# VH-VL binders against Protein DJ-1 homolog C (DJ1C), part 4

Target 1, 167 residues: Protein DJ-1 homolog C (DJ1C), of Arabidopsis thaliana (Mouse-ear cress) (q8vy09r84to250)
Amino acid sequence: KKVLVPIGYGTEEIEAVVLVDVLRRAGADVTVASVEQKLEVEGSSGTRLLADVLISKCADQVYDLVALPGGMPGAVRLRDCEILEKIMKRQAEDKRLYGAISMAPAITLLPWGLLTRKRTTGHPAFFGKLPTFWAVKTNIQISGELTTSRGPGTSFQFALSLAEQLF
Key: E = the ipSAE of ESMFold2; O = the ipSAE of OpenDDE; V2 = 0.75 times the mean of E and O plus 0.25 times the DockQ between their complexes.

## First folded at step 1 (VH-VL)

Design I08 (framework fv_inotuzumab; at its last look DockQ between E and O 0.14; V2 from the best seeds 0.00; counts 0 for: pae E 16.1 > 2, placed apart)
Fold by ESMFold2-Fast, scan of step 1:
Structure I08 (fold): chain C 167 residues (1-167), chain A 119 residues (1-119), chain B 112 residues (1-112)
Amino acid sequence: as target 1 above (167 residues)
Amino acid sequence: EVQLVQSGAEVKKPGASVKVSCKASGYTFTDYWIHWVRQAPGQGLEWIGGINPSGGSTTYRRKFQGRVTMTADTSTSTVYMELSSLRSEDTAVYYCATEYGDLYAFDIWGQGTLVTVSS
Amino acid sequence: DVQVTQSPSSLSASVGDRVTITCRSSQSLVDSSGNTYLSWYLHKPGKAPQLLIYKVSNRFSGVPDRFSGSGSGTDFTLTISSLQPEDFATYYCMQGTEWPYTFGQGTKVEIK
């Protein structure tokens, strides 16, 4: 099982690290890809995170799951990555698993049109940006191939849910 | 001395599996990706895939997906490439090579392992 | 996948000749940071390939200065300014911009 976890400047460390760690422990083959110009990125709390590869390497790759961490400006950096946007849209079109936690649903997925007719949760501070009819206040929300979650405090639950869906 | 040393030649029957090793020395094993490239008789170089020894992340060329598995053992600084369901067209010299830093080029190569698939 | 095509497939040359090999990619090899990951390799039967040029135009350590690389976007060239006896070999370009990494078909440089 192949998993992509993209990271960028300002990525939330707990969300990214928990995703990678839990999915690897579950037996997934996780690729951490930087959307920046370098493999080393600074997270939202100043931690240096080292990616496996630049996102450009992944442009034509197919993943069983793509899981987006949040953070600010991390979610914005992911949103502004054209390569990642193409990968995510292809994921949705092919009915392959994708997930987003914290700020990523509202900041990254919503502008890409990937929340249409999906029951979605996200960070409480950004809940008001989600489509009213489809917004739910749960810690974990599975809506077809999309899984969303609230923030650092639900990171372990989010990663475990994705692992369960993957295997 | 920075070096990659591969296991010896293999002769296999169609349908069998082969596992080739590549032992690294002279540098920090987890610093660089190791890739596998093959050359069939009379053919060109073909990239198979690679592995990051640090986290075990892999990437494979689509045609080998499901037949190839790459693993890394950090305690022995060794990567393995296992190719299953062997066919006659898998007869080739298999090379491992390091991908140096941010050059995204293969600088250090193993000596090669001849894998012959015949009945 | 990015396809890479080399030309010519083979050429005959004499010691002292200038040799030019071309590599063309099906799409631009420039990444989002402006880097181009196009490398060149020399391969002889019975030996492992050797890196000659990386990132289009940079000679790898120990590579003689008669080897040079140039190009941008989709068009790349390897030049050997004065062919030596040890240069009769097959040459390959490779794009490292995205997975899967792809090699050209090779250019065999033969004795005339």
Scores: ipSAE 0.622, ipTM 0.888, lowest interface PAE 2.3, mean pLDDT 92
Fold by OpenDDE, look of step 2:
Structure I08 (fold): chain C 167 residues (1-167), chain A 119 residues (1-119), chain B 112 residues (1-112)
Amino acid sequence: as target 1 above (167 residues)
Amino acid sequence: EVQLVQSGAEVKKPGASVKVSCKASGYTFTDYWIHWVRQAPGQGLEWIGGINPSGGSTTYRRKFQGRVTMTADTSTSTVYMELSSLRSEDTAVYYCATEYGDLYAFDIWGQGTLVTVSS
Amino acid sequence: DVQVTQSPSSLSASVGDRVTITCRSSQSLVDSSGNTYLSWYLHKPGKAPQLLIYKVSNRFSGVPDRFSGSGSGTDFTLTISSLQPEDFATYYCMQGTEWPYTFGQGTKVEIK
């Protein structure tokens, strides 16, 4: 199973690393891709993460799962990446699994229209940005192909849920 | 043919717990949310909560939070609803139902399970 | 929570009659995408409820064309154009736009 975890400046390090580690341990082929010009990016807490490839190398790849970490300005950096947007829209269109944690649902997926009619959770600080009638205050929320979660504290549960769905 | 088959009637004492099962067949078990709805004697239908068998994600009506637990067993295509700290007001027929696609309506219903709570 | 109120609570009718049941929600059931998740159910004693209408006006598979749904926003109507013997039952509307899902109180259609 092929998994994409994109990262950028200000990506929440715990969310990203837990996703990658848990999914790899589950047997997935996880690609960490940088939306920046460099493979090395500084996370939201100042920890530097090294991506496997630039996101441009992922443009034509098909993934079984794309999981978006949160963090600021990481979530915004992901949102503003046109290549990633195209990847994610095709992912959803093809009804393949995708996930977002923390503020990624509200900041990244929502502008792309990828939360439409989907039960969604997210970071408490950004919960008000989610559509009220579809927002739920659960640690994990699965809505069809979409899985969302709340933050660093729920990262393991998020990653495990994705692994369970993937295999 | 899509169908939901529920477990049999239950009689419980106040304070006890009850676990009702709902076995699904005729479709891909993980494709649809399964919800639970009850009807107390002389009352209308009341939504309790729902579960996504894919991953086990749940959502409960606030009044039941802390007392209700929904689980799904993909190996048997069965969803369970457990209600604890039972009270007389919990006496009702409990139904499981599938949420049809993205219609957010309940298309297939179980036959219902009577749960009686009495001292 | 979204309150859903049905009217009337009960009515008496004869076979062949036109029957109208209304459902009003405390807030608009239209989501940001323009969808309205209001459904109608038929429920007979000792039987499981049956879906009649979904998304306001769409008949579920196998539902006779004498059943129709209409409405928008907060006001919705179920109409039975010509009541049949098998239609005597309790009817419920339900909103599925916002959690928690909520049902109307029900409308019992009895034989006159």
Scores: ipSAE 0.016, ipTM 0.590, lowest interface PAE 7.3, mean pLDDT 93
Fold by ESMFold2, look of step 2:
Structure I08 (fold): chain C 167 residues (1-167), chain A 119 residues (1-119), chain B 112 residues (1-112)
Amino acid sequence: as target 1 above (167 residues)
Amino acid sequence: EVQLVQSGAEVKKPGASVKVSCKASGYTFTDYWIHWVRQAPGQGLEWIGGINPSGGSTTYRRKFQGRVTMTADTSTSTVYMELSSLRSEDTAVYYCATEYGDLYAFDIWGQGTLVTVSS
Amino acid sequence: DVQVTQSPSSLSASVGDRVTITCRSSQSLVDSSGNTYLSWYLHKPGKAPQLLIYKVSNRFSGVPDRFSGSGSGTDFTLTISSLQPEDFATYYCMQGTEWPYTFGQGTKVEIK
């Protein structure tokens, strides 16, 4: 099972690392991709993270799951990556699994139009950015191929839910 | 001209399988989901499921899960719907239809294929 | 699953009549982006269904302007302002907001 976890400057370290660790322990082939110019990025709390590849190497690959960590400005860095946007739009169009935690639902997925017809949750501070009808306050929300979650405190639940859906 | 042309009528016994084809023309085959909808005699329309020919992703209504298989052949621009373990309740006209982009509605329909299941 | 229910199940009308068909869903059909995916179809025996209205109120290409759709949330209406002979058919609403896509049970419009 192939998984993409993109990271960038200001990515939330707990959300990214828990996601990668849980999915790899479940047996997934996880690629950590930097959306920056270098493999090493500084997370939102100052931790240096080293990606496996640059996102450009992922442009033509097909993933069983693409999962987005949050963080500020991490979610903005992901939103502004054109290559990642194309990957995610293909993921959603093909009804393949994708997920986003914390700030990524409101900041990254919503501008890309990828919350259409999906009940979603997200970080409490950005919950008001979600259209109120579809927004829910659950720790984990599965809506078709989309899974969303709230923040660092729900990272294990988020990752375990994705692992269960993959296998 | 956008067109979906389906295979001809089928008569089957209970327990058999049927495979209906839907050949597309007049558009880029891999850009659209193809869905299957049926109508049993005296009944309304019922969605069965769909396939994205780009990559072969499928979705099936729960009641058909395990009995239906949809496949696509991009070289002939044709989708197939196979329904197994047929019952008399599966007697219906089966339609294929396109779903364009983010429309979430069925804009072009095939002519329909009558499948009769009788002992 | 989202259920959609049409009313009436059938009606009799004359050429020139104004006809109204309602469709009610078991839950709101508005998605997180504010879009509502309710569509209407016309179906005659022996013919394929035809898309009339998508996203509540948009007429599909080639559909006459006597057909109109309205509504929001859970309650939707198809209106035919002046029935023509070719309009005697069964009409279906469908919700496309959520898998599985679900149709109403149909409304048969018969000649009086």
Scores: ipSAE 0.000, ipTM 0.476, lowest interface PAE 16.1, mean pLDDT 88
ESMFold2 (binder alone), look of step 2: mean pLDDT 92; pTM 0.944

Design I09 (framework fv_inotuzumab)
Fold by ESMFold2-Fast, scan of step 1:
Parts: sequence; C-alpha cells; structure tokens
Structure I09 (fold): chain C 167 residues (1-167), chain A 123 residues (1-123), chain B 112 residues (1-112)
Amino acid sequence: as target 1 above (167 residues)
Amino acid sequence: EVQLVQSGAEVKKPGASVKVSCKASGYTFTSYYIHWVRQAPGQGLEWIGGINPYGGSTTYRRKFQGRVTMTADTSTSTVYMELSSLRSEDTAVYYCARGPDYYDSSGYPFDYWGQGTLVTVSS
Amino acid sequence: DVQVTQSPSSLSASVGDRVTITCRSSQSLLHSEGNTYLSWYLHKPGKAPQLLIYEVSNRFSGVPDRFSGSGSGTDFTLTISSLQPEDFATYYCLQATQFPLTFGQGTKVEIK
C-alpha cells in the first residue's frame, strides 16, 4: 500500500508527523515529498522536516492514498503545487483514497474543485469557507474516497481512520 | 487606488477562441482572487470562475469546464481568461472582479471590477 | 446549485421614494460558523457593477447610508430609503456561501 504525504514551508508538524508515523506502523509504504526546491522544509512552528524526495519524483507514481497535512502557509504551498494538484485530481478521478486535515480542505482542496458533493469538515477558523450543503462539524468525516478532519488535536483519529480504510 | 483594467472588445467567429486580459494595480496582486463574470445581452450576471494569482489554482463553473482556462502572470499583475469553441451564446460583456482570498474571512466579495470587455461571436 | 431569485424583476419609482428589493435562495445561506455570504450590487449599462452591501447588512466603503440590507436564512432585502437620481439602475444579489457562485436575475429600478 503506497501513501504520499506532501510537505511544504509552514506545514503543521504534528499533522504531518502523526500521519507518517501511524500509517507506517500500520504497514504502509509512506513517501514524504517536499513541494519546495529542497528536501529540508521548515514547518509552521520552526521544526525542520526532511522529506524523502522532491514532489517532481512523484508525478508519475500511483498512490493508494494521498494525505494532506495543513498549517499556514503549508496548505498554501501545497495548493500552489501544480504537480500535487494533478496527482490529487487523478486520485479523485480514479476513486482512490485521499485525505486532508485542518487548513487543507478549505485552503488546498476547495480551490482545486475537489469538495463538490463531498461531506467535509476542516479547521474551525475556515469552516465558513466550506460548501454549505456538505459542510459538517465532525472530528472525522468520510465521504466516499475523501476523508477530512479538523486539526492537530484530531490528527491521530484522522490517521487511524485512513489506516483502517487502507487495510 | 485599486484598479482593474481589461483588454478591448473582440469579434470572433463561431469555433474560435478569445483571450481577455485583466491588469491589476494599487494592491498586492497575489493577495486576492480574481473572478470572471459575464453578462449576455438582455440577461443577468453569470459567474464563470476564479483564479488565485499566487500559484494559479482555478475553480470553474461546471458548464465552462473544458472550454475556459484562467492564468495569471505575476510579473505583469495580469490575469487572463481564455474561452474556446465559441458559440453565439457566448456573446457577452466579460468582467474581471477582485474577490476574497481564503486567509481573510473579512474580505469583500467582488469589491472592485474591471470596466468590461465586449466579446461578440457572429458569422 | 443554490438558486437565487429576485423580486420584483422591475419597478418604477420617483426620486425620494422608498424602494425595497427582495432576494430568495433555494436553501439557507447560513454557514455553520454563523456567516451569511449574501451581497448586493448596483449595475448600470456601459459601466462595471459596484458592491453596495456584503454579508447581508454591511455597507461597503463609500456607499451612502440610504442603502441598507437585512435578512437571514433564505430571505434577504435591499432597501433604499430615499431614491436619488443616480440610483436608477439594475440591482443584483449574489450568494457566495456555496460554489458555484450564483447571482439573482436582477431587479431594474426605472423612473416613473
């Protein structure tokens, strides 16, 4: 089972690290990819995160799951990565699992058009940006192939839900 | 002062493509979305889509998906909207408008507009 | 898609009149966080639209206080307390609560 976790400048450390740790413990082959020009990325709290590869190496890979951490400006960096956008749209088209936590649903997935007709949650501060018909105030929301969650405090629930769906 | 200036009127034949520009000034170009709205003769306003100039991410109304492409050039603070496979029904005045970004929930929807570009599709 | 309907489609009024325009949505425009993304615009032929009111009742900078907005849920109103010559125009409401963004069909305010 192959999993992609992209990171960028300002990625929320707890969300990224919990995703990687929980999914690896479940037996997934997790690739951490930087959307920046370097493997070393500074997270939202100043922690240095070292990716396995640059996102350019992932463009033609097929993943069983792509899980997006949040953070500011991390969610923006992910949103503005054309390679990641293409990968994520392919996940949705192929009905393969993808997930987003915290800022990522509203800031990253919504602009890419990947929340249409999906029941979605996200960070409370940006919940008002989510589509009204499909916005829900839950810690974890599964809508077909998309799983969303609220923030660092729900990171373990989010990762565990994804692991359960993957296996 | 905030200003959006659009390119001039276009006359096209059915099946052609048109590319309209919208040049922004008076604010930080990458801090706001630019949206496109049109008005066909005798009709109301219709939202086409929007673009984030920072990174170029786009959202289009479904009926235009596959025919519309929005791009941004940060070096010139200009957004472009290209509409392909033109039909007579695409005859309209096309407006660009500044919209809120996702970081500032206090932002105003469509607070400043371009002057409009008339696109006429006829044989 | 959220459908937005304005009434009336047109009205005739005199300078000094109180004018009321309504906007009704096919579903609630209230986000769970309490924000309602309903705005009003003034549009004249040959000119760009102008923002008047945002988030139901907030006047945009420079907009005269004769313009006011109210409403909640699915029913919204724009009121012009004393119509001026420059107010003869078409008015549009816009919902931005859900994509795609949708405008009402417009209300034309004409001189009697």
Scores: ipSAE 0.000, ipTM 0.487, lowest interface PAE 14.9, mean pLDDT 86

Design I10 (framework fv_inotuzumab)
Fold by ESMFold2-Fast, scan of step 1:
Structure I10 (fold): chain C 167 residues (1-167), chain A 118 residues (1-118), chain B 112 residues (1-112)
Amino acid sequence: as target 1 above (167 residues)
Amino acid sequence: EVQLVQSGAEVKKPGASVKVSCKASGGTFSTYAIHWVRQAPGQGLEWIGGIIPIYGTATYRRKFQGRVTMTADTSTSTVYMELSSLRSEDTAVYYCARDYGSEWFDPWGQGTLVTVSS
Amino acid sequence: DVQVTQSPSSLSASVGDRVTITCRSSQSLVYSTGNTYLSWYLHKPGKAPQLLIYEISNRFSGVPDRFSGSGSGTDFTLTISSLQPEDFATYYCMQGTHDPYTFGQGTKVEIK
């Protein structure tokens, strides 16, 4: 099972690290890809995160799951990556799993049109940015191929849910 | 509070495109959805789609997919709806309306009459 | 799409009459949060629609208390307790629970 976890400057460390660790322990082949010009990025709390590859290496790859961490400005960096946007839109079109946690649903997925007809949750501080009929106040929300979650405190539940869906 | 002002009436030939504007003044513009609703002569209200200006992401009713485009310019607090490949049945008054995140519409623009005739 | 049907399509009434309009949806309008996104609008020729009632029964700011809403699930009612001259109009219900937003076909309230 192949999994993509993209990271950028300001990515939330707990969300990214928990996703990678839990999914690798479950037996997934996890690729961590930087959307920046470098493999090393500084996370939202100042921790250095090291990616396996630059996102440009992933443009033509097919993934069983793409999981987006949040954080600021990490969610914005992911949003502004055209390569990642194309990967995510193909994921949705092909009915393959994708997920987003914390700020990523509102900041990253919503602008790409990937929340249309999907019930979603997200970080409480950004919940009001989601149209009410698309938003739910749950810790984990599964809507077809999309799974969303609230924040660092729900990261383990989010990663476990994705692992359960993948296997 | 927020007021919505739309562009003026348009007359178009079948096959042409029309672009209607909706300018917001007063209050918060960019973080709340702006919807477009039309009413053809003698018919009821029909939702076309909506956009959240801060994100630039639009959602359309399926029957308009491929010929409607909604865009936003946050610097001028203006939302646009462009409808292409116009048919006579597209003759209608087009309204913009704000959704404060509450799934009900207020305020509304004054309406723009679009007439499609040969 | 969720269908929304109003009854009657038209009615004739006199000033002072009690008017009742019903709205029925093809699916439950209860959202997962427990809220029901059913609203009512008044529409007059040459004017924009006006919000009257939101979330079944909440009267919008400035709307006279003769207007009231009730209902649950799939069945909803708008009541005007004592019709006034300015109330002769077409009334629409709208659901916002399910994508896409859908309106009822309208109920025209005409002078008897």
Scores: ipSAE 0.006, ipTM 0.485, lowest interface PAE 12.4, mean pLDDT 86

Design I11 (framework fv_inotuzumab)
Fold by ESMFold2-Fast, scan of step 1:
Structure I11 (fold): chain C 167 residues (1-167), chain A 120 residues (1-120), chain B 112 residues (1-112)
Amino acid sequence: as target 1 above (167 residues)
Amino acid sequence: EVQLVQSGAEVKKPGASVKVSCKASGYTFTDYAIHWVRQAPGQGLEWIGGINPSYGSTTYRRKFQGRVTMTADTSTSTVYMELSSLRSEDTAVYYCARVDYEGSYYFDYWGQGTLVTVSS
Amino acid sequence: DVQVTQSPSSLSASVGDRVTITCRSSQSLVHSSGDTYLSWYLHKPGKAPQLLIYKVSNRDSGVPDRFSGSGSGTDFTLTISSLQPEDFATYYCQQSYDTPYTFGQGTKVEIK
């Protein structure tokens, strides 16, 4: 089972690390990809995060799951990555699993058009940007191929839900 | 218990605007969206739009875009619908209705209705 | 836009009759969660509409068991097993699968 976890400048450390750790422990082949110019990125709290590859190496790969951490400006960096946008749109079109936590649903997925008719949760501070009739205030929300979650405090629940869906 | 109470009937001239209120009680105001539905004489029910009071996000039917504005005042648990540039065909009974956006998406409680008459 | 169409536009019935109203959507109303967002409402002149059935077949609290809903995908029915005097009204189906929310044109149930 192949999983992509993209990171960028300002990615939320707990969300990224928990995703990678839980999914690897579950037996997934997790690739951490930087959307920046270098493998090492500074997270939202100043922690140095080291990716396995640059996102450019992932452009033509098929993943069983793509899981987006949040953080600011991490969610914006992910949003502005054209390669990642293409991967995520292909994921949705092929009905393969994808997930987003915290700021990623509102900041990253919504502009890409990937929340249409999907029940979605996200970070309380950005909840107002979610589609009003499909937004829910749950800690974990599964809507077909899409799983969303609220923030660092729900990171383990989020990662465990994804692992359960993947296996 | 749950109640939605609307403001009283209005008579307006063509080109004027009208603002109808819907006061909610008996539940946590920010847990539910409020939508607006109208019925013109001899016609069926027509959805206008809705607002989520917790963050003020709105969605409107395209034909009303630019003429309708929905707002919420959390301090008074009241939603407002303002319709501008009124025409004779806007004569209708306007209803507010509550909807649960956490998986239910149906109108479980309705206001009593507000008749808006547009005439010269 | 997702459209819903009702049939018939009106019908005449007597107390005790079984009444069936149909509703067809222009596309499937099945959400990715597995829920189907189709509801039925009763409306009488001078009163607010009243919820009868939500998510195809669930009766709202206090709604008599003579009212039942069924269907799947794009085809739905509301059945009143034994019409009562208070049931003479206009009935509307409604989809909340996507915005704009849309109502059928209504079915008026009139006394014979």
Scores: ipSAE 0.016, ipTM 0.598, lowest interface PAE 7.8, mean pLDDT 89

